# Designs tried in a protein design chat: VH-VL binders against q8ixk2r445to577. Part 145

Target 1, 133 residues: q8ixk2r445to577
Amino acid sequence: FFGMLQNKGLTDYCFDYNPPDENQIVGHQVILYLCHGMGQNQFFEYTSQKEIRYNTHQPEGCIAVEAGMDTLIMHLCEETAPENQKFILQEDGSLFHEQSKKCVQAARKESSDSFVPLLRDCTNSDHQKWFFK

## First folded at step 7 (VH-VL)

Design p80 (framework fv_axatilimab)
Fold by ESMFold2-Fast, scan of step 7:
Structure p80 (fold): chain C 133 residues (1-133), chain A 120 residues (1-120), chain B 107 residues (1-107)
Amino acid sequence: as target 1 above (133 residues)
Amino acid sequence: EVTLKESGPALVKPTQTLTLTCTFSGFSLSTYGVGVGWIRQPPGKALEWLANIYWKDDKYYNPSLKNRLTISKDTSKNQVVLTMTNMDPVDTATYYCARIPYGDYEFDYWGQGTMVTVSS
Amino acid sequence: DIQMTQSPSSLSASVGDRVTITCLASQDISNYLAWYQQKPGKAPKLLIYDASSLESGVPSRFSGSGSGTDYTLTISSLQPEDFATYYCQQHDNLPLTFGGGTKVEIK
């Protein structure tokens, strides 16, 4: 699958990665932003290794979660996907992070227009359901 | 300043169709993430959600009302319209429209409400 | 549909009292819960969203807490203007559902 990774519970919010520095593409948090339909910073690829790849620039970034953290960050992709970069996109739309045994949930930050994907205990929440568009 | 105001008939006969208009100011339904919903409250009872419409014309309805509802918008007029068919005395309620600020389902500003009585 | 059970249905309290209202969801709603205040004859007003986030302009005596299926609204020191009915609403799944309301009467 590839395209804009959209949340079921937040109407027209998509995974978005827009680092402030093009020369330092890794290490920043993935956010959720209104889907614009133009690809660019919202275009991701779900791979057979269960990676979510940032497909806009070279080198390619892969979404990861560091041990003990709940935020999704951009890391460099590796030839063999490490466990912290593996997400199972299930048929019900849940995005299960294998290493932590948690699910990706859309969550609001301090600003009312600012949302981020976070790891949370798995539930049947629409805010934990994702699909490519 | 954000304002919303409901308008429509105060009295509806059983089996007729109800049409309510929400007119708003201080925001636009062309703004990304914004929506407007309809909620009703029968006298002395709890709030019941009816329908939502969003900036891209995405529409959602309460399935318990068995396809009696239609929601539409006119972005240029700052209006959202709800129609409800086959009115019954049990549908007597105050009807509210309310703003959804950012693509989620909470309602941050509400209209004053309009009372609709269904009686012969 | 997610059922929201709110308790108590009504309570009487004095100015200065701490008031707690409970809302129980029939399934885990992942903190997607809002609280509204409705004064007699008026439209509801948003107090809290995402279980614990205070809406701009709402007095700090209002707070929300909870997780999973069990949520609470607390008014730390009740004021005369707080006479109202309070409603919880899950904003996690469609259809959106509200609790039955809690009427807070000033003694």
Scores: ipSAE 0.483, ipTM 0.846, lowest interface PAE 2.4, mean pLDDT 90

Design p81 (framework fv_axatilimab)
Fold by ESMFold2-Fast, scan of step 7:
Structure p81 (fold): chain C 133 residues (1-133), chain A 120 residues (1-120), chain B 107 residues (1-107)
Amino acid sequence: as target 1 above (133 residues)
Amino acid sequence: EVTLKESGPALVKPTQTLTLTCTFSGFSLSTYGVGVGWIRQPPGKALEWLANIHWRDDKYYNPSLKNRLTISKDTSKNQVVLTMTNMDPVDTATYYCARIPYGDYEFDYWGQGTMVTVSS
Amino acid sequence: DIQMTQSPSSLSASVGDRVTITCLASQDISNYLAWYQQKPGKAPKLLIYDASSLESGVPSRFSGSGSGTDYTLTISSLQPEDFATYYCQQHDNLPLTFGGGTKVEIK
């Protein structure tokens, strides 16, 4: 599947990756931003290796969660996906990070009006449900 | 300053259709992430959510009332309209419109409310 | 639908008292909870969102806490203007649902 990865609970928000430096496309946090319908920084692919791939830059990026962290960070894709880059998109729309046994949740960043995807204990929350549009 | 004000009839007969207008200032429904919702409160009872409309014309309805509700907006006039069909005395309530500032369903500014009595 | 249960339905308190109001969700709402204050004849006013984030302009004596299904609004030192009805609201799933309200009355 591919397209804009939209949150069911935060209905106007999509996965978004806008690196601050064009020459350093990895290492930064994935955010949620208002869905604009134009692809680009919001265009992702869910691969057969259970990766969430960012194809708009070269080399391609893959979303990962570092050990002990709950934030989603862009890393370089590898020939064989490491466990920290594998997410299971379930039939109910939940995005399950198998290595941590947690689900991706839309969350407000600190006390701001900015939103980010974070790992949280799995619930039946609409903020943990995602779909490609 | 952000302000919202409800307007509509104070009295409605059973089976009639209610139309309420929310007129607001200090923000625009062309602003990304912004929405307006409708909430009602029968006298002495709790708050009940009815419907939301967001800046991109996305509409959400309380499923228990969905067959009776229509929400629309006129962005150029800073207005949101709620229509509820087949009014019944149990629909007697104060009706509020309120702003959703960031698309995440808390209501940060509320109108003063308009009382609608449904009676023969 | 997520059912929101508030306790108590009413309480009597004196100025200076510490007041706690609880809100129980029928399922985990992942901290997506708002608290509102409503004075007689007036519209509700947002106090807290995301369980613990204080809305701009709200006095610091108000605080929210909790996680999962169990949430609390605390007023550390009740003031005369705080006598009102308080409502919790989950903003996790549609339909949006409110608690039954807790009326804080003068003792």
Scores: ipSAE 0.388, ipTM 0.816, lowest interface PAE 2.5, mean pLDDT 89

Design p82 (framework fv_axatilimab)
Fold by ESMFold2-Fast, scan of step 7:
Structure p82 (fold): chain C 133 residues (1-133), chain A 120 residues (1-120), chain B 107 residues (1-107)
Amino acid sequence: as target 1 above (133 residues)
Amino acid sequence: EVTLKESGPALVKPTQTLTLTCTFSGFSLSTYGVGVGWIRQPPGKALEWLANIYYRDDKYYNPSLKNRLTISKDTSKNQVVLTMTNMDPVDTATYYCARIPYGDYEFDYWGQGTMVTVSS
Amino acid sequence: DIQMTQSPSSLSASVGDRVTITCLASQDISNYLAWYQQKPGKAPKLLIYDASSLESGVPSRFSGSGSGTDYTLTISSLQPEDFATYYCQQHDNLPLTFGGGTKVEIK
């Protein structure tokens, strides 16, 4: 699968990666932003290794969650995907992070009127359901 | 300043079709993420959600009423229209339209409501 | 469909009292809960969204808490203008569902 990774509960919000400096594509938080269909910062690929890959720039970035954290951050892709970069996109639309046993949920960020994907306990919430468009 | 106002008939006969219009100002359905929903409240009873429409024309209906409901928008006129077929006395209620600010499902500003009575 | 159960259905309290209203969801709603205030003859007004986020312009005596299936609206010191019916709403899943309401009468 590839394209815009959209949330079911947050209508028209998509995974978005727009680092402040185009020369440093790694280490920043993935956000949610209104789906615009223009590609680039909203274009992701779900791979056979269960990675969510950002291929717009070289080297390629892969979404990861560090141990003990709940935020999704951009890391360098590895030849063999490490556990912290593996997300199982399930048939019901949930995005299950293998290492933490948690699901990716759309959440509103305090005092910024912005949205981010975070790891939360798995539920049947529409805000934990994702699909490629 | 955000305002919404419902308009439509105050009295409907059983089996007739109800058409309600929500006219709003202070925001646009051309704005990314914005939506408008319809909610009703029978006298002395709880609120019941009916339908939502969003800026890209995504439409959602209460499954209990889906075969009776149609929601549409005219972005240039700042209007959302709800149509409900086969009206019954149990559909007597105050009907509200309300804004959805960010593609979520909460309602931050509501119209004053319009009372619709269904009787023969 | 997610069922929202509010308790109590009604209560009577004096000015200055702490009032708590409970909302129970039939499944985990991941903190996607809103609270509305409806005064007699008026449209509902949003008080709280995302379980605990206070809407702009709402007095600080109102607060929301809870997680999972169990949520509470608290009014720390009831005022005469707080005479109203309060509704919870889950905004997690379609169809959207509201609680039955809690009527607060000031003695």
Scores: ipSAE 0.476, ipTM 0.848, lowest interface PAE 2.5, mean pLDDT 89

Design p83 (framework fv_axatilimab)
Fold by ESMFold2-Fast, scan of step 7:
Structure p83 (fold): chain C 133 residues (1-133), chain A 120 residues (1-120), chain B 107 residues (1-107)
Amino acid sequence: as target 1 above (133 residues)
Amino acid sequence: EVTLKESGPALVKPTQTLTLTCTFSGFSLSTYGVGVGWIRQPPGKALEWLANIYWRDDKYYNPSLKNRLTISKDTSKNQVVLTMTNMDPVDTATYYCARIHYGDYEFDYWGQGTMVTVSS
Amino acid sequence: DIQMTQSPSSLSASVGDRVTITCLASQDISNYLAWYQQKPGKAPKLLIYDASSLESGVPSRFSGSGSGTDYTLTISSLQPEDFATYYCQQHDNLPLTFGGGTKVEIK
């Protein structure tokens, strides 16, 4: 699967990654932003290794969650995906982070109209349902 | 300033189709992330959600009423239209249109409402 | 469908009182809860979204709290303009559902 990773509950919001420096794609938080259909910062690939890859930059980035954290951050992709970079996309649309046993949920940040994907306990929430469009 | 206003008939006979128009200003349905929903409230009762429509023409309906509801938009006129078929006296209510807050499912600005009475 | 139960259905209070209204969801709604105020003959007004985020222009005496299935709206010092009916709404899953409302009346 590849394309824009859209949230079911947060209508018209997609995974988005726009690092401030082209020479440093690592360490910044993945955000949710209005789906624009332009590809680039909203174009992701879900791989057979259960990675969510950001392919619009070289080297390719892979979404990861560090131990004890709930934010999704960009790491460098590895030849063999480490456990913190594996997300199981279920048929019901949930993105299950197996290492933490939590699900990716769309959440609003307090300071603005900004939204981010966060790890939360798995529920039947539409805000935990994702699909490629 | 965001404003919304509902318009439509005040009286509807049983079995007829209700058509309601929401006309708004201060925002556009051509803007990313924006949406408009319809909510109704029978006299003295709680609010009931009916349908939502979003900028990309994504449409969502209350499953209990889905076979009776159609929502559409005219972006150039800043209007959203709801139709509800086979009206019944239990559908008597004040009908509201409201803007959807930040692309989520809560409503931040509401029209004043239009009362629809279903009676013979 | 997620059922939203509000308690109490009505309460009587005086200006200056602390008022607490409870909303119970039939399943975990992950803090996706909004609170609305409705004055007689008027449309609802959004007060709080995401359980605890205060909408712009809403007085600071209003606050929301809770998690999981249990949520609370608190008015720390009731003012004359606060006598109204309050509704909770889950915005976690479709169909969107509202509580039955809590009428805050003059004591």
Scores: ipSAE 0.400, ipTM 0.825, lowest interface PAE 2.8, mean pLDDT 89

Design p84 (framework fv_axatilimab)
Fold by ESMFold2-Fast, scan of step 7:
Structure p84 (fold): chain C 133 residues (1-133), chain A 120 residues (1-120), chain B 107 residues (1-107)
Amino acid sequence: as target 1 above (133 residues)
Amino acid sequence: EVTLKESGPALVKPTQTLTLTCTFSGFSLSTYGVGVGWIRQPPGKALEWLANIYWRDDKYYNPSLKNRLTISKDTSKNQVVLTMTNMDPVDTATYYCARITFGDYEFDYWGQGTMVTVSS
Amino acid sequence: DIQMTQSPSSLSASVGDRVTITCLASQDISNYLAWYQQKPGKAPKLLIYDASSLESGVPSRFSGSGSGTDYTLTISSLQPEDFATYYCQQHDNLPLTFGGGTKVEIK
């Protein structure tokens, strides 16, 4: 699968990665933003290794979660995906992070109109359901 | 700045179709992530959600009423229309339209409400 | 459908009192809960979204807390304009569902 990774609960919001420095494309948090259909910062690939890959810049970035954290950040992709970069897209639309045993949820940032994907306990929430468009 | 207003009030006979128009200002349904929903409240009872429509024309209905409900929009007129078929006295309620922002399901601005009475 | 249960259904309070209203969801709603205030003859007004985020223009005496299935709205020092009915709403899953309401009455 590839394309814009959209949230069922937050209508028309997509995974979005817009690194502030083009020479330092890793280490920043993945956000959610209104789907613009332009590709680039919202174009992701779901790989056979269960990675969510960002191919806009070289080298490719892969979404990861650091141990003990709940935020999704961009890391460099490896030839063999490490466990912290593996997300299982289930038939019900949930995006399960096996290493933490949590699901990716759309959440509003405190005191703002901004949204981010975070790891939360798995529920049947529409905010934990994702699909590629 | 943001206002919503429902048409009506309405007196409807059992089995008839209800049509309500929500006219709004201060925002547009061409704006990314914006929607409008309909909620009703029978006298002395709790709020009940009916339907939502969003800027891309995505539509959602309360499953208990889905076979009776149709929601549509006219973006150029700043209007959202709800129709409900086969009205019954238990459908007597104040009907509200309300704005949804950011594609989520909470309602930040509400219309004043319109009374719909269903009686023979 | 997610059932939302509010308690109490009504309470009597005096100006200056701390008022606490609870809302219980039939399943985990992941903090996707809003609180509304409704005065007689008026439309509801959004007070709180995402369980604890205060809507712009709402006085700081209103606060929300909770997680999972159990949520609370607190008014730290009740003012005359706060006598109203309060509703919780889950905004986690369709269909959207509201609690039965809690009427805050003057003693």
Scores: ipSAE 0.226, ipTM 0.764, lowest interface PAE 3.8, mean pLDDT 88

Design p85 (framework fv_axatilimab)
Fold by ESMFold2-Fast, scan of step 7:
Structure p85 (fold): chain C 133 residues (1-133), chain A 120 residues (1-120), chain B 107 residues (1-107)
Amino acid sequence: as target 1 above (133 residues)
Amino acid sequence: EVTLKESGPALVKPTQTLTLTCTFSGFSLSTYGVGVGWIRQPPGKALEWLANIYWRDDKYYNPSLKNRLTISKDTSKNQVVLTMTNMDPVDTATYYCARIRYGDYEFDYWGQGTMVTVSS
Amino acid sequence: DIQMTQSPSSLSASVGDRVTITCLASQDISNYLAWYQQKPGKAPKLLIYDASSLESGVPSRFSGSGSGTDYTLTISSLQPEDFATYYCQQHDNLPLTFGGGTKVEIK
């Protein structure tokens, strides 16, 4: 699958990656932003190695979660996907992070109307259901 | 300042169709992520969600009432209209419209409500 | 549908009291819970969203906590203007559902 990765519960919000520094394309947090339908910063690929890959900027990035963290960070892709970069997109739409045993949830960023994907205990929440558009 | 106000008939006869209009100011349904919902409250009872409409004309209905409900918007007039068919005395309630911010489902600003009584 | 159960259905309290209201969801709602205050004859007012986030302009004596299926609204020191009915609402799944309400009455 590829395209804009949209949340079922948070109406018309998509995975979005827009690094603030063009000289540091990786290392920044993935956010959620209103779906614009144009790809670009919201275009992601779900690979056969269970990666969520971002190819709009160079170098190419893969979404990862660092040990002990709950935020999704853009890292460099590796030839063989490490465990922290593997997400299982399940039939019910949940996005299961294999290493942590947690699911990606759309969440409001502290005291703001900005939204981010975070790792949370897996539930049947619509905010934990994702699909490519 | 955000305001919403409901308007419609105070009395409806059984089997008739109810039409309610929500007129609002201080925001627009052309704004990304914004929606308006309808909630009702029978006298002395809890709140019950009816329907939501969003800036891109996405519509959602309470399944228990879906056959009877239609929600629509006129973005240029800052209005949302709810239509409910086949009214029954059990539908007697205060009807509220409320704003939904940024594509989520909580209601941050509410209208004052309009009381609709269904009787012969 | 997710069922929301509030307890108690009513309580009597005095100004200055700590008041606690509980809301139980029939399934895990991942902290997608809002609290509303409704005064007689008036529309509900949003107090808390995402279980614990205080809405702008709401006094700090109001706080929300909880996770999974169990959520609590606390008023740390009840004021005269706080006598009202309080409702919880899950905003996790459609259809949206509300609790039965808790009336906070003067003792």
Scores: ipSAE 0.365, ipTM 0.804, lowest interface PAE 2.9, mean pLDDT 89

Design p86 (framework fv_axatilimab)
Fold by ESMFold2-Fast, scan of step 7:
Structure p86 (fold): chain C 133 residues (1-133), chain A 120 residues (1-120), chain B 107 residues (1-107)
Amino acid sequence: as target 1 above (133 residues)
Amino acid sequence: EVTLKESGPALVKPTQTLTLTCTFSGFSLSTYGVGVGWIRQPPGKALEWLANIYWRDDKYYNPSLKNRLTISKDTSKNQVVLTMTNMDPVDTATYYCARITFGEYEFDYWGQGTMVTVSS
Amino acid sequence: DIQMTQSPSSLSASVGDRVTITCLASQDISNYLAWYQQKPGKAPKLLIYDASSLESGVPSRFSGSGSGTDYTLTISSLQPEDFATYYCQQHDNLPLTFGGGTKVEIK
């Protein structure tokens, strides 16, 4: 699958990666932003290795979660996907992070104005349901 | 600064169609992430959500009432309109419109409400 | 549909009392819960969203807590203006659903 990765519960919000510098595309947090339908910073690919790839910039980035953390960070993709970069997109739309046994949830950041995807205990929440558009 | 006000008939006869208008100021439905919803409350009873409409014309309805409800917006007039068909005395309630921001489903500012009585 | 059950349905309290109201969801709502205050004859007012986030302008004596299916609204020291009906609402899934309300009355 590829396209804009949209949340079912947070109306018209998409995965968004806006690195501040094009020559340092890794190490920054993935955010959620209003879906604009233009691709660009909201275009992702879900691979056969269960990666969520951001390949609009070089080198290619893969979303990862560091041990003990709940934020989704852009890391370099590897020839064989490491466990911290594997997400199972299930038929019900849940995005399950295998290493942590948690699901990706749309969540409001501590300030009430910004949204981010975070790892949370898996539930049947619409905020944990994702689809490519 | 943000205000919403409901308007419509105070009395509706059974089988008629109810049309309610929400007029607002201090925000626009052309703004990304913004929506307006309708909630009703029968006398002495709990709140019941009816419908939401968002800036891109996305519409959501309470499934229990979906075949009776239509929500629409006129962005240039800062208005949202709800119509409800085949009114029944059980639909007697205070009807509220309220603002939603950032595509969420909580309501941060509410109108004062308009009482609609359904009787012959 | 997610069912929201509030308890108690009503309570009597005195100014200065600590008041606790509970809200139970029929399924895990991932902290997507809002609390509203409604005074007689007036529209509801948002107090808390995302289970524990205090809305701007709401007094600090109001707090929300909980996770999963169990949520609580606490008023640490009840004031005269706090006598009202309180409603919880899940904002996790459509259709949006409200609790039955808890009326806080003066004793």
Scores: ipSAE 0.362, ipTM 0.812, lowest interface PAE 3.1, mean pLDDT 89

Design p87 (framework fv_axatilimab)
Fold by ESMFold2-Fast, scan of step 7:
Structure p87 (fold): chain C 133 residues (1-133), chain A 120 residues (1-120), chain B 107 residues (1-107)
Amino acid sequence: as target 1 above (133 residues)
Amino acid sequence: EVTLKESGPALVKPTQTLTLTCTFSGFSLSTYGVGVGWIRQPPGKALEWLANIYWRDDKYYNPSLKNRLTISKDTSKNQVVLTMTNMDPVDTATYYCARIPFGEYHFDYWGQGTMVTVSS
Amino acid sequence: DIQMTQSPSSLSASVGDRVTITCLASQDISNYLAWYQQKPGKAPKLLIYDASSLESGVPSRFSGSGSGTDYTLTISSLQPEDFATYYCQQHDNLPLTFGGGTKVEIK
């Protein structure tokens, strides 16, 4: 699977990564933004190692969640995927982070009209369902 | 200032088709993420969601009524139209249109409502 | 469909009272719960969204709380203008569903 990773509950919102410095692609939060079809900052690859990979810049980035946190952060990809970078895309569209036993949910960022993906307890919420376009 | 206003017939005969128009100002359905929905309320009863339409023409319908409902928009006129076929006296209600913010499913600004009575 | 059960169906309270209204969802709605106020003869007005986010312009005496399936709207000190029917709505899954309403009567 590869393409734009879209949320079922938030119409037209996709995973988006726009680092402030293209030479520093890691350490920043993944956001949700309007699915624009312009590719680069919204193009992700779901790998056989259960990674969500950002290949637009080098070195390649992989989405991770640090222990005790609920935000999705861009890290450097490893030769062998660490557990904090593994997400299971389930048949119902849930994106399950096995290390935390939580699911990725579209949520409003505090005090703004902006949205971010966060880890939350798994539910049948449309806001926890994702698909590649 | 955001305003919405419903318009349409006050009286509809059983089996006829109802057409309601929502005309709004203070926002545009060309704005990303924004939508408009329709909700009805029979006299003395609870609110019931009918349909939503969003800026890219994504449409959603209440499954209980889906075979009877059509929602459409004219972005250039700031209008959303709801059509409901085969009207029955049980469909007597105040019909509201309301704005949906930024790809959500809740309603932040509502029209005043228009009463539709279905009788012979 | 997610069923929203709202309680009580009606209550009477005095100005200055703390009023609590409960909304129960038939499944976990991940905090995607909105509260609306409807005064007689008027359209509903959004008070709270995402369970606890207060809509701009809404008085701070209104607050929302809860998680999972159980949610509460609280009015900390009831005012005369708070006479109204209050509705909860889950905004998590389609079809969108509303509670049956709670009528708050002020003497």
Scores: ipSAE 0.307, ipTM 0.800, lowest interface PAE 3.7, mean pLDDT 89

Design p88 (framework fv_axatilimab)
Fold by ESMFold2-Fast, scan of step 7:
Structure p88 (fold): chain C 133 residues (1-133), chain A 120 residues (1-120), chain B 107 residues (1-107)
Amino acid sequence: as target 1 above (133 residues)
Amino acid sequence: EVTLKESGPALVKPTQTLTLTCTFSGFSLSTYGVGVGWIRQPPGKALEWLANIYWRDDKYYNPSLKNRLTISKDTSKNQVVLTMTNMDPVDTATYYCARIPYGEYDFDYWGQGTMVTVSS
Amino acid sequence: DIQMTQSPSSLSASVGDRVTITCLASQDISNYLAWYQQKPGKAPKLLIYDASSLESGVPSRFSGSGSGTDYTLTISSLQPEDFATYYCQQHDNLPLTFGGGTKVEIK
């Protein structure tokens, strides 16, 4: 699959990656932002290696979660996907991070109107349900 | 400052259609992520959610009442309208409209409510 | 549908008391819970969203806690204006559902 990765629980919010410095793609947190339908910073590819890649044809970035952390950050993609970059998009819409055994959930940043995807215990929450659009 | 106000008939006969209008100020339904919902409360009972509408015209209905409910908006007038068909005495309640921030499902500002009595 | 159960249905308290109200969800709602205050004849007022986030303008004596299926609203030192009915609401899944309410009355 590829396209805009949208949350079921947050109306019209999509995975979004727009690093402040376009010459440094890695190390920044993935956020959620209103789906604009134009692709670009909201366009992701889900690969056969269970990666979520930024840029479909020349993948420069792959979403990862570091051990002990709950935030999704952009790393460089590797020829063989490391375990921290693997997400299983299940039939019910959950995004399961196999290494941590947790699911990706849409969450509000503390004292903010901004949103981010975080790893949390898996539930039937609509905020843990994702689909490509 | 955000304000919402419900308007509509105070008395409705069984089988008639109820139409309620929510008029608001201090925000717009053209604003990113904003919505308006309808909630009712029968006398002495708990709150019951009815329907939500969002800035991109996304609509959601309580499944137990979906066949009876229609929600619509007029962004230029700052109005949201709820229509409910085939009214019954059990639908007697105070009906509220409320603002929804940021595409979520919580209600941060509420109208004063309008009492609708259904009787013959 | 997610069922929200509040306990107790009513309680009597005095000014200065610590009041705790509980809300139980029939399934894990991932902290997507709001608390409302309703005074007689008035509309509900949002106090807390996302289980523990205090709404702007709400006094700091109100706090929310909990996770999974079990949540609590605490009023650390009850004031005269706090006598009201309190409702929890899950905002995780549609349809949205409210608890039955807890009436906080003067002792």
Scores: ipSAE 0.385, ipTM 0.818, lowest interface PAE 2.9, mean pLDDT 89

